# Designs tried in a protein design chat: VHH binders against q68dx3r342to642. Part 10

Target 1, 301 residues: q68dx3r342to642
Amino acid sequence: RDLCVVLLNGQHLEVKCDVESTVGAVFNAVTSFANLEELTYFGLAYMKSKEFFFLDSETRLCKIAPEGWREQPQKTSMNTFTLFLRIKFFVSHYGLLQHSLTRHQFYLQLRKDILEERLYCNEEILLQLGVLALQAEFGNYPKEQVESKPYFHVEDYIPASLIERMTALRVQVEVSEMHRLSSALWGEDAELKFLRVTQQLPEYGVLVHQVFSEKRRPEEEMALGICAKGVIVYEVKNNSRIAMLRFQWRETGKISTYQKKFTITSSVTGKKHTFVTDSAKTSKYLLDLCSAQHGFNAQMG

## First folded at step 21 (VHH)

Design q01
Fold by ESMFold2, last read:
Structure q01 (fold): chain B 301 residues (1-301), chain A 123 residues (1-123)
Amino acid sequence: as target 1 above (301 residues)
Amino acid sequence: EVQLVESGGGLVQPGGSLTLSCAASGFTFDDYRLAWYRQAPGKKRELVAYITHGGSTVYMDSVKGRFTISRDNAKNSVYLQMNSLRAEDTAVYYCAKEVGYDVATGKYYYDYWGQGTLVTVSS
């Protein structure tokens, strides 16, 4: 049987597995292929509704595969099974990463999250990050005049929403000028500066999932951000999220689930906050994600 | 809706063996941790063992090497194989389902206790 694993560098890796293969077996094969050594930060995830859901290593592939994958793998292209190698645990400082290849994976995911607008920041920072990514790939600004011939495609470095607000031409000119005036960085040095900038962002390392309010309008969208530091509650309007409440782990008592409900209790006030998810599996996943992130935080200090 | 029913308790001599069973219903069994607790006369209920979705197990120190927790997802059942039983193992044994995570202790916690099944170890 075949499944596709999308790597952070953009490669689509076809993985051969038997009927009884686990997520862990695929993870080991993929990370071995990629020669990754610091594995504890990574996981395999599936995508549902533009959100990544990490899988437990002991989970059987047939449990999560699309209908038809097990029975007749060559029958239709509609039973394509795709997983993603993603970072699940984000260190507070890139210096905690011992291997350069690990830092490169952090860079790749953060760059992709910026471009796909999963990690937001202001226009100035978006342009700065685009220039750093350009420097990582191309180094110094081309000495030849490039005004009549752009040397990069803006879509590869700047999120679509900013391109639409500024126009592609203006983005091209501004990024080129910033690149021309920037210090001579290339490869890993530019990537490290990219990491330094992104680790300062409010949503760095925050895994965001859609939920709904139990006690406000049923149609009102909210989100939970789960990270090493705790849980963030967002209100979502017009594809924009605003942090409303934060629970550091120290301020958090018990977290519980009941069917589609996810409840977090403040250890400071005793107040319970309940959210509705799309399924009991999603509620359970969010609980396990909180447990995992809390455990990671204890290890990082 | 969530229901857990323990069985298999009884009277057994020291050094003997006994298998406890727990039948579960009202939830997607294979998604959750399951636990066995026990309560001896005059003592608080204590965790004996739990088993994760993936089959990983954790035991209290005094039962390690003597007790084995297992699950059968096809039968929605959890088992506790108790070997080399001692008088101190005398208690009512309860099966429980994961309901949450306690951040202060860093541990999952359980509820939906069954009626319990009595294990008596005596000569």
Scores: ipSAE 0.744, ipTM 0.873, lowest interface PAE 0.5, mean pLDDT 88
Fold by OpenDDE, fold request of step 22:
Structure q01 (fold): chain B 301 residues (1-301), chain A 123 residues (1-123)
Amino acid sequence: as target 1 above (301 residues)
Amino acid sequence: EVQLVESGGGLVQPGGSLTLSCAASGFTFDDYRLAWYRQAPGKKRELVAYITHGGSTVYMDSVKGRFTISRDNAKNSVYLQMNSLRAEDTAVYYCAKEVGYDVATGKYYYDYWGQGTLVTVSS
């Protein structure tokens, strides 16, 4: 049986596995293939409703596989079991990473997150990051190229929402000019600067999941951000996230789940904050993710 | 409703063996950690062992090498094989389900105890 794993560079890797194979086995195969080091930062995830859910290494693939994956022959393309290699744990500074390849993987992850608007940036920073990405790929502005032909596709460097607002032509012109006027920077140095800029963003390293209020106010869309520092409660309006509450780990007592409900108890006030998810599985996932992030923070601290 | 039912307790001589069983219902069994606790007369309830959803196990020091926790996901059951039993192992044994994470201790905590099963080790 075949499983597809999407790498951070966009490569699709077909992995041979059986029904008894574990996520850990697939992870090891994929990371070995990609020659990745510092594996502690990485994880495999599946996508559900445009969100990524990390998988436990001990989980059997048959538990998470789509209904058609168990049946041979694989009847339809819809039955393709697809996992994603992603960064699960984000270091506070790229200097903590020991290998250049690992730093590159972080760069790729953050580029994707920015482009796919999982990580929010203002317009100015988005353009800046676009230029840095160009520098990483092309180096200096290509002066010898005929000015009439774009040397890059704007959709590869700028989020669709900004392109829609500014128009593709304006983005092309603006980013090209910014690149032309930029100081000489290329390759790994450009990627490092990209990391530096992104690591300063408020949502850096925050894994965001949609949740609902216990009181089911339809007008209030909420999300939880889980990261190494703690849990953030967001109000979501018009594709914007506003941080409403922050629970640092030192301020957090217990995290619990009951069916679809996810509850955080403050160690300071004793107050309980309950959120509703779409399933018991999701609430349990959020709990485990909190545990994992807390553990990571403890190791790095 | 979450329900855990312990069984298998009884009277056993020192050095003897006993297997405890716990039947679980009311939740997705294979998603959660499960644990065995025990409470001796006049003592606090203590964690004996737990098993993760993937089958990883942890034991208290006093039972290491003697006790084995296992699970059967198809039967929604958790087991505690107890070998080389000692008088000090005399207690009511409880099965529990993972319900949350304690950030201060960095550990998962458990709930939904059943009625327990009494294990008496005596000559």
Scores: ipSAE 0.906, ipTM 0.956, lowest interface PAE 0.3, mean pLDDT 94
Fold by ESMFold2, fold request of step 22:
Structure q01 (fold): chain B 301 residues (1-301), chain A 123 residues (1-123)
Amino acid sequence: as target 1 above (301 residues)
Amino acid sequence: EVQLVESGGGLVQPGGSLTLSCAASGFTFDDYRLAWYRQAPGKKRELVAYITHGGSTVYMDSVKGRFTISRDNAKNSVYLQMNSLRAEDTAVYYCAKEVGYDVATGKYYYDYWGQGTLVTVSS
């Protein structure tokens, strides 16, 4: 049987496995192929509604595979089984990462999340990060540059929404000027500075998932951000999210689920905060994600 | 509505064996941790063992090597195989389902205990 694993560098890796193989077996094969040694930060995820859902290593592939995968996986493209190698646990400081290859993976995911507008920051920082990514790939501003011709495609470095707001021409000019005035950086050095900048972002390492208000009319869209530091509650309006509540782990008592409901109890006030998800499975996933992130936080000290 | 129905208890001689079973309904069985608790007369309920959705198991110290928790996802059932029974194992045994995570302890916690099944270990 075949499944596709998408790596952070964009490679699509075909993995051969048995129908009773586990997610853990696939993870080991993929990370071995990629020569990754610091494995505790990574996981395999599937995508649903533009959100990533991480899988436990114990989960059998047949439980999550599309219909028909168990019989003959190449009969139709509709039976394609795709997983993603992603970072689940984000270190508080890039210096905790021992291997350059691990730091490169963090860079790749953070860059992709910024470009795909999964990780938000202000315009000035977006331009700065775009220049750092350009430096990581191509080095310093080209000495022999013709003003009338761009030397890079803005879409590869700056999110589409910013390009739309500023226009491609203005983005090109701003990024080029910032690149021209930047210090000499290339490759890993530029990636390291990219990591330094992104680690300071409020949503660094925050895994965001859609939820809804418990009110009888739950038209109000909300989101939960789950990270090493705790849980963030967002209100979502006009495709923009605003943090409304924050629970650091020491301020959190019990987290529970019942059917589609997910409840966080404040250990400070005793107040319960309940959210509605699209399924009992999603509620359970959010609980497990909180458990995992809390456990990771304890390791960070 | 979540239901857990325990069975398999009875009177057993010291050194004997019993298998407890728990039939579950009202939730997606495969997704949750399941546990066995026991309560001896005059004592508080204590966690005996739990099993994850993938089959990993954890046991209290006094039952390690003697008790085995298992699950059959096709039958929505969880079992407790009890071997080398001792008088101190006498208790009402309860099946439990994961309901949450307690941040203060760093542990999952369980609820929806049924009526239990009595195990008596006596000559």
Scores: ipSAE 0.764, ipTM 0.883, lowest interface PAE 0.5, mean pLDDT 88
Fold by ESMFold2, fold request of step 22:
Structure q01 (fold): chain B 301 residues (1-301), chain A 123 residues (1-123)
Amino acid sequence: as target 1 above (301 residues)
Amino acid sequence: EVQLVESGGGLVQPGGSLTLSCAASGFTFDDYRLAWYRQAPGKKRELVAYITHGGSTVYMDSVKGRFTISRDNAKNSVYLQMNSLRAEDTAVYYCAKEVGYDVATGKYYYDYWGQGTLVTVSS
């Protein structure tokens, strides 16, 4: 049987496996194909409601496959099984990444997250990141393009929301001028600067998931950001999230679940904070993600 | 309501074997770690073994190589096969379900005990 794995460069891999294959087996095949050597930062995820959920290597594919996948040994469009190779653990500094290919994967995911508006930042930084991505692809401003059509499409470098606010024409002009005035950077050097800029963002390495308030009825939309440093609680209004509370791991006592409820206890105050998720499985996932991110943070010591 | 019901305890001679069973209900059994704990008179309850959703197992040092934890997701059951039993294994044995993660210790913790099942190892 076949499943599709989407790589960070946009490549779609067809992976042959049997009914008893594990996520770990697919991960090993995909990372070997991609020549990745620093595997501890990566995982396979499925997408649900625009959110990525990482899978344990022990998980059998049949447990997560769409209906009908087991009955059709050949790939079909009606029952496609798609997983994503994503970065699960984000290093605090790109210098901790030993291989250029690993740094390139971080760049690709961060660029995609910026363009898809999963990682937010102010307009000045969005333009800077767009120029850095342009430099990574083209190097210096093309001196030959003085009188001709634009050499890039704004949608490939700047998120749609900013294009709407500034207009495509103004974005084109501003990015081109910034590119023309930029220092000579290209290829990996531009990607490294992209990484350095994104590492300073408050939401760098934060895995965001929708939750709801237990205390307000009807349920108020919120989000949890889980990262190497701890947990961030967001209020969500008009597609905008505002950080309301942060728990560093040192300030965190016990994290527990019961049915659709996820509870985090402050070790400083003893106060419990409870959130409602869409399912018991999601609550369990968030607990496991906290455990994993805490373990990664401790390993970084 | 989460329920865990232990069974299979009894009197056994040193060197003997016994299999404990735990029937679970009220939660999606497949998704959680399951554990066996034991409590001897006057002592704190201690972790004997746990098993992950994928079947990986961890044992306390004193039972490693003698006890085997296993799970049957079709029957919503977890088992503890106890071989080469010793007098110090005498205790009430409890089955437990993962309920959370303790950041201070870096370990998962468990709850939802029944009354337990008594294992007595005596000549």
Scores: ipSAE 0.765, ipTM 0.880, lowest interface PAE 0.5, mean pLDDT 88

Design q01
Fold by OpenDDE, last read:
Structure q01 (fold): chain B 301 residues (1-301), chain A 123 residues (1-123)
Amino acid sequence: as target 1 above (301 residues)
Amino acid sequence: EVQLVESGGGLVQPGGSLTLSCAASGFTFDDYRLAWYRQAPGKKRELVAYITHGGSTVYMDSVKGRFTISRDNAKNSVYLQMNSLRAEDTAVYYCAKEVGYDVATGKYYYDYWGQGTLVTVSS
């Protein structure tokens, strides 16, 4: 049986596995192949409804595999079992990372998250990050550039939503000019600056998942952000997330699940905050994710 | 509704063995940790062992090497094999389901206890 794992650099790896294979085994194979270090920061995830769900290392692949994956031979590309290597735990400072490759992986992750608008960023910072990415890839502004052809594609560096608002041409001009006017920076140094900037973002390291209010107000879309520092409750309006509540771990007593419900109890007030997910599996996932993030935070402290 | 039903308790002599069973229903069994607790007369309920969804096991120190927790996902059951039983093992044993995470302790906690099954170790 074949499984596809997408790396942060965009590479697709085909992994041969059987029904008894675990996520951990695949993870080890993939990370070994990619020569990754500091594996504790990474995880394998599957995608559902545009969200990534990290998998437990002990989980058998057959439990999460799409229908038909167990059947040999795999009949259609539609049955391709795809996992994603992603950063699961985000350090507060890139300086805590010991290996350049790991820092690079963080850069790739964050670049992707920004481009795919998983990580919110204002327009100014988006443009700045675009320039930094250009510097990482191209170094300084290319002087010998044939003026008639863009030396980069805006969609590779700027989120689609911003391109739509500003127009591709304007973005091209603005980013190019910013790049031209930028101080000399290239390669790894540019990536590090990228990391520095992104690490200052409010949603840095926050894994966001859609949830619903217990009061079933269809009109109010909510999301939970889970990170090393705690849980953030977002109100989602017009494709924007507004932080409404923050539960730092020190302020959190118990996290519990019941069927589709996810509940956070404040250790300070004793108040219970309940959210509804799309399934018991999702609520359980969120619980486990909280546990994992909390554990990570404890280890870093 | 989540339901856990314990069985297998009884009277046994010191050094004897018993296997406890717990039948679970009302939830996706293989997604959750399961645990065995016991409560001796006049004592607080204590965690004896738990098993993760992936099959990893943890035991309290006093039962290490003597007790084995296992699960059968196909049967939605969790078991506690108890060997080399001692008088101090006398208790009502309960099966429990993972229900949440206690941030203060950094541990998962359990609930949905059944009626329990009595284990009496006596000469």
Scores: ipSAE 0.905, ipTM 0.955, lowest interface PAE 0.3, mean pLDDT 94
Fold by OpenDDE, last read:
Order: structure tokens, then C-alpha cells, then sequence
Structure q01 (fold): chain B 301 residues (1-301), chain A 123 residues (1-123)
């Protein structure tokens, strides 16, 4: 049996496994293949409804595999069982990372998150990050290039939504000019600056999941952001997230689940905040994610 | 509705063995940690052992090497094999389900106790 793991560099890795294989086994195989260090920051996730759900290392693949995966031989027409290698735990400063390859992985993760608009960023910073990415990939502005001919594809560096608003031509011109006027920076140094800029963003390191209010108001869309610092409650409107509540770990007592419900109890007020998910599995996941992030924060502190 | 039903308790002589069983229902069994607790007369309820969904186990020090917690996901059951029983093991034993995470302690906590099963170790 085979599954596909997508690496942060975009590479697709075919991994051999069986019904008894665990997520941990696959993780080890993938990270070994990619020669990754500092494995504690990474995790395997599956995608559901445009969200990534990290998997527990002890989980057997057969439990999460798509229908038919257990059958042999696998039908060629079957959807590929795909997992994603992702950063699960985000350090507050890139300086805490010991290996250049790990820093590079963080760069790749954040670049993808920015481009795919999982991590919100204003227009100015988006353009800046685009330039930094260009510097990381190409170094300085290529003076030998014909000015009228693009030396990069805007969609690789700027989110689609901004391209749509500004137009591809405008983005091309603006980013090219910014790159031309930028101080010399390239390679790893450019990536580090990228990390520095992104680490200052409000949603840096925040894993966001859709939830609903217990009051079940259909007009209200909500999301939970879970990160090393705690839990953030977002109101979602027109694909924008507004932070409404913040539960730092020091302000959090108990986190509990009951069926589809996820509840946070404030250690300060004693107030219970209950959210509804799409399944007991999801609520349990959120609980485990909180536990994991809290544990990570404790280790880093 | 979540239900846990303990069984297997009884009278046993010191040095004897006993296997407790807990039948679970009302939730996706293989997604949750399960634990055994015990409460001796006049004492506080204490965690004896827990097992993760993946089968990792943790024991209190006093039962290490003597007790074994296991689970059968196909039967929605968790077990506690108790060997080399001692008088101090006399207690009502409870099975519990993971229900949440206590941030202050950094530990998962459990609930949905059944009626328990009495284990008496006496000559």
C-alpha cells in the first residue's frame, strides 16, 4: 500500500506502508528521506475542507485512510491517500532554530501560508514578503534582464486575491521595482528576514479551525486559533478574521469535549466558553492540539 | 450516552491474580484514553493506570510490574490484569474515559465512572 506525502518544498514522496503502519512510522520515513533535523517542530497532517489536521504519531494509517485503501490491489482510479508534512509548532524567534535546514522549512511553510492566505497579511507586507522571496530565490535584481520581460511569475510570490485587486501587471511592475530598489540581500539572509517579518504578524503560528457558536446562529461564523500562546476566538466575516477573545494558557483552566462540543473554561472568571464542531473527532482533535501547543509552550519557556 | 461498566472484582488471597474488565459504549472508543482508578476505604481515589488510544501505558509506582492495563478496541473494552496482589490493593476499582485537558496540571483528566468493582485482597 502506498500513500503520498507532500513536503514543504512541494515534492511528493511515495511512501510504502501497510494497514498496521502508524503515522509515526511514516513521519520517520519522510523526515529521514528529507534529512530533517529538529523533528519536534514538524507533523503530518491531512487536509479536510481546506484545513489541515495534524495526526497523532500513534494513529494507525488504516484509521484515517480513504475508503478502499485497505483493499489490495489498490484501484488506480482511487483517490490517493495524501498527507502533508507541516510545521506544527512555531517558535517565537527563528534564532531558536539550530539548523539552517529547519529555518528553511519554516520559511517554506510561512511562504505557503502567506500565498495561500492561511496567514493574513496586509498589502504592504505582502509586497515586501514577495520581494524577500525573490531575493531568497534570485538574489539581487537581475540588471541584465530586459525590463519589459518578467523575470518571475507573480502568482508564485503574491497571493491571488491581491493580484486580482491590483492586476498582474501592476503587481509585476511594483514588485520588480521594489526588488530593484531593495538593499542587497540573498539566499539564507533573505529567508531570515522573511521569517523575521512573518514572526511579527498577529496570526503567526496560529492554527485556525472553523467552529460554530453554541447558540447556533447561522449568521455567525467563528474560528478558533490555537497556538503556543493559547487559544484565540475569531469572528469570521468575508474571509477576514477578527480576534474577539484570547485565552492565554495561564488564563485557561480546563479544556473539555463532549461529542461535537469543545469547551474552554477560564481560570480567571470560571466562565465556560463552548463551541460546536462538525464532529466528535474534530472536537477531540482541537483538544489534543491545545494540549500539544500548551506542552510546546511549556518546553520553550 | 457514555457508559462504562466495570466487572471482575472479587475476593482473592495475597499473591493472587485478578483481571478486571470494563465495557465501554456511547463514544468512539479508539479515539480516547482510558484509565483505571481505585479507591480504598478511607482513602482518596487514585489513578492506577491509563492507556492511550495507541496503546501506550502509564502506571502508578506501586503497581508497576504487577498490573497491566490493556485495551481491545474491537470489543470496546479495557482491562486491568492484576498480579501479585497485596492487601493494600484492596479497593473499589473504576474505569474512566478521557474527557479533557487540565492546563494547570498539564494532564488529561477522566470522567464517566461506573459503579466500580470491588477487589478484596485478604487471607
Amino acid sequence: as target 1 above (301 residues)
Amino acid sequence: EVQLVESGGGLVQPGGSLTLSCAASGFTFDDYRLAWYRQAPGKKRELVAYITHGGSTVYMDSVKGRFTISRDNAKNSVYLQMNSLRAEDTAVYYCAKEVGYDVATGKYYYDYWGQGTLVTVSS
Scores: ipSAE 0.906, ipTM 0.955, lowest interface PAE 0.3, mean pLDDT 94
Fold by OpenDDE, look of step 21:
Structure q01 (fold): chain B 301 residues (1-301), chain A 123 residues (1-123)
Amino acid sequence: as target 1 above (301 residues)
Amino acid sequence: EVQLVESGGGLVQPGGSLTLSCAASGFTFDDYRLAWYRQAPGKKRELVAYITHGGSTVYMDSVKGRFTISRDNAKNSVYLQMNSLRAEDTAVYYCAKEVGYDVATGKYYYDYWGQGTLVTVSS
């Protein structure tokens, strides 16, 4: 049986596996193929409702596989089992990364997250990051340009929402000019600058998942951000996230689940904060993610 | 409702063996860690062993090499094989389900134990 794994560089890798194969086995195959080091930072995830859910290495693929996958060979490609290689644990400083390839993977991840608007960034920084990406990928501004053809596509470097607001032509002109005026920073050095800038963002390394209030106020959309430093409670309005509460690990006591409910208890106040998810599976996932992120933070501390 | 029912306890001589069983219901069994606890007379309840959803196992030092925890997801059951039993193993044994994570200790904690099953090791 085959599954498809999407790498951070956009490459699709076909992986052969058995019904009893584990996520860990697939992970090893993928990382071996890509010659990745420092594997502790990476994970496999599936996508559901535009969110990525990381998989446990011990989980059997048959448990998460789409319907019909077990009955391969399939007559129709409609039920392709697709997983994604992603960064699961984000270091606070890129200097902690030992391998250039690992730094590059972080660059790729963050670039995608910015572009797909999973990681919020203001307009100024978005343009800056676009230019840095151009420097990384193209080097210096090309002087011998055929004036009539852009040397890049704006949609590859700037989020769609900003393009819609500014218009594609304006973005093209402005980003091109910024690139022309940019310093002689290129290649790996440009990627490092990209990492440095993104690591300063408020949502850097935050994995965001939609949740609901226990009080079920339909008018209030909420989300939880889980990262190495703790848990963030967001209010979601007009496609923007506002941080309402922050639970650092040192301020967190117990995290628990009951059916669809996810609860975090403050170690300082003793107050319980309960959120509702769409399933017991999701609440359990959030619990495990918290455990994993906390463990990572402890190792890096 | 989550339910755990322990069985298999009894009287055994030192050096003997016994297998405990726990039947679980009311939750997706293969998503959760399961554990065995025991409580000796006049002592606090203590963790004996736990098993992850994927089958990884951890044992308390006092039972390492003698006890084996296992699970059968198809039967929604967890087991504790106890070999080379000692007098100090005398206790009521409880099965427990994972319920959360304690950040201060960095460990999962368990609840929903059943009535327990008594194991008595005596000559």
Scores: ipSAE 0.889, ipTM 0.946, lowest interface PAE 0.4, mean pLDDT 93
Fold by OpenDDE, fold request of step 22:
Structure q01 (fold): chain B 301 residues (1-301), chain A 123 residues (1-123)
Amino acid sequence: as target 1 above (301 residues)
Amino acid sequence: EVQLVESGGGLVQPGGSLTLSCAASGFTFDDYRLAWYRQAPGKKRELVAYITHGGSTVYMDSVKGRFTISRDNAKNSVYLQMNSLRAEDTAVYYCAKEVGYDVATGKYYYDYWGQGTLVTVSS
């Protein structure tokens, strides 16, 4: 049986496995293939409703496999079982990473997150990051290039929403000009600067998941951001996230789940904050993610 | 509703063996950690062992090498095989389900224990 794993560089790997194979086994195979180091930062995830859910290493693939994957012969018409290699734990500073390849993986992850608007960034910084990405890929502005000829595709460097607002042509011109005027920077140095800039963003390292208020107000869409520092409660309006509450780990007592409900209890006030998810599985996932992030923070501290 | 029902307790001589069972219902069994607790007379309830959803196990020091926790997901059951029983193992044993994470301790905590099953080790 085969599954597909998508790497951060966009490469698709076909992995052979059996029904008894674990996520950990696949993870090891993939990371070995890609020669990745510092594996503690990485995880495999599946995508559901445009969100990524990290998988536990002990989980058997058959538990998460799509319908029909277990059946032999595999029906050709079935959707490919696809997992994603992603950064699960985000260090506060890239300097904590020991290997250049690991830093590169962080760069790739953050580029994807910025481009796909999982990580919010203002327009100014988006353009800046676009330029840095160009520098990382192309180096300095090509002096011999005809000004009228695009040397890159804006959609590869700038989020679609900003392109829509500014127009593709304007973005092309603006980013090209910024690139031209930028100080010499290329390759790994450009990537590092990219990391520095992104690590300053409020949502850096925050894994965001949609939740609902316990009061079920349809007008109030909410999301939880889980990261090494704690849990953030977002209000979601017009495709923007506004941080409403922050629960640092030191201020957090117990995190609990009951069916679809996810509850954070303040260690200071004893107040309980309850959120509703789409399933018991999701609430459990959020709990485990909190545990994992807290553990990571403890190790890094 | 989450329900856990313990069974298998009894009177055994020192050095004897006993297997406890716990039948679970009311939740997706294979998604959660399960644990065994015990409470001796006049003592606080203590965690004896837990097993993760993937089958990893952890034991309190005093029972290491003697007790084995296992699970059968198909039967929604968790077991505690107790060997080389000692008088100090005398207690009511409870099965529990993972319900949350305690940030202060950095540990998962458990709840929903049943009535328990009495294990008496006596000559």
Scores: ipSAE 0.904, ipTM 0.954, lowest interface PAE 0.3, mean pLDDT 94

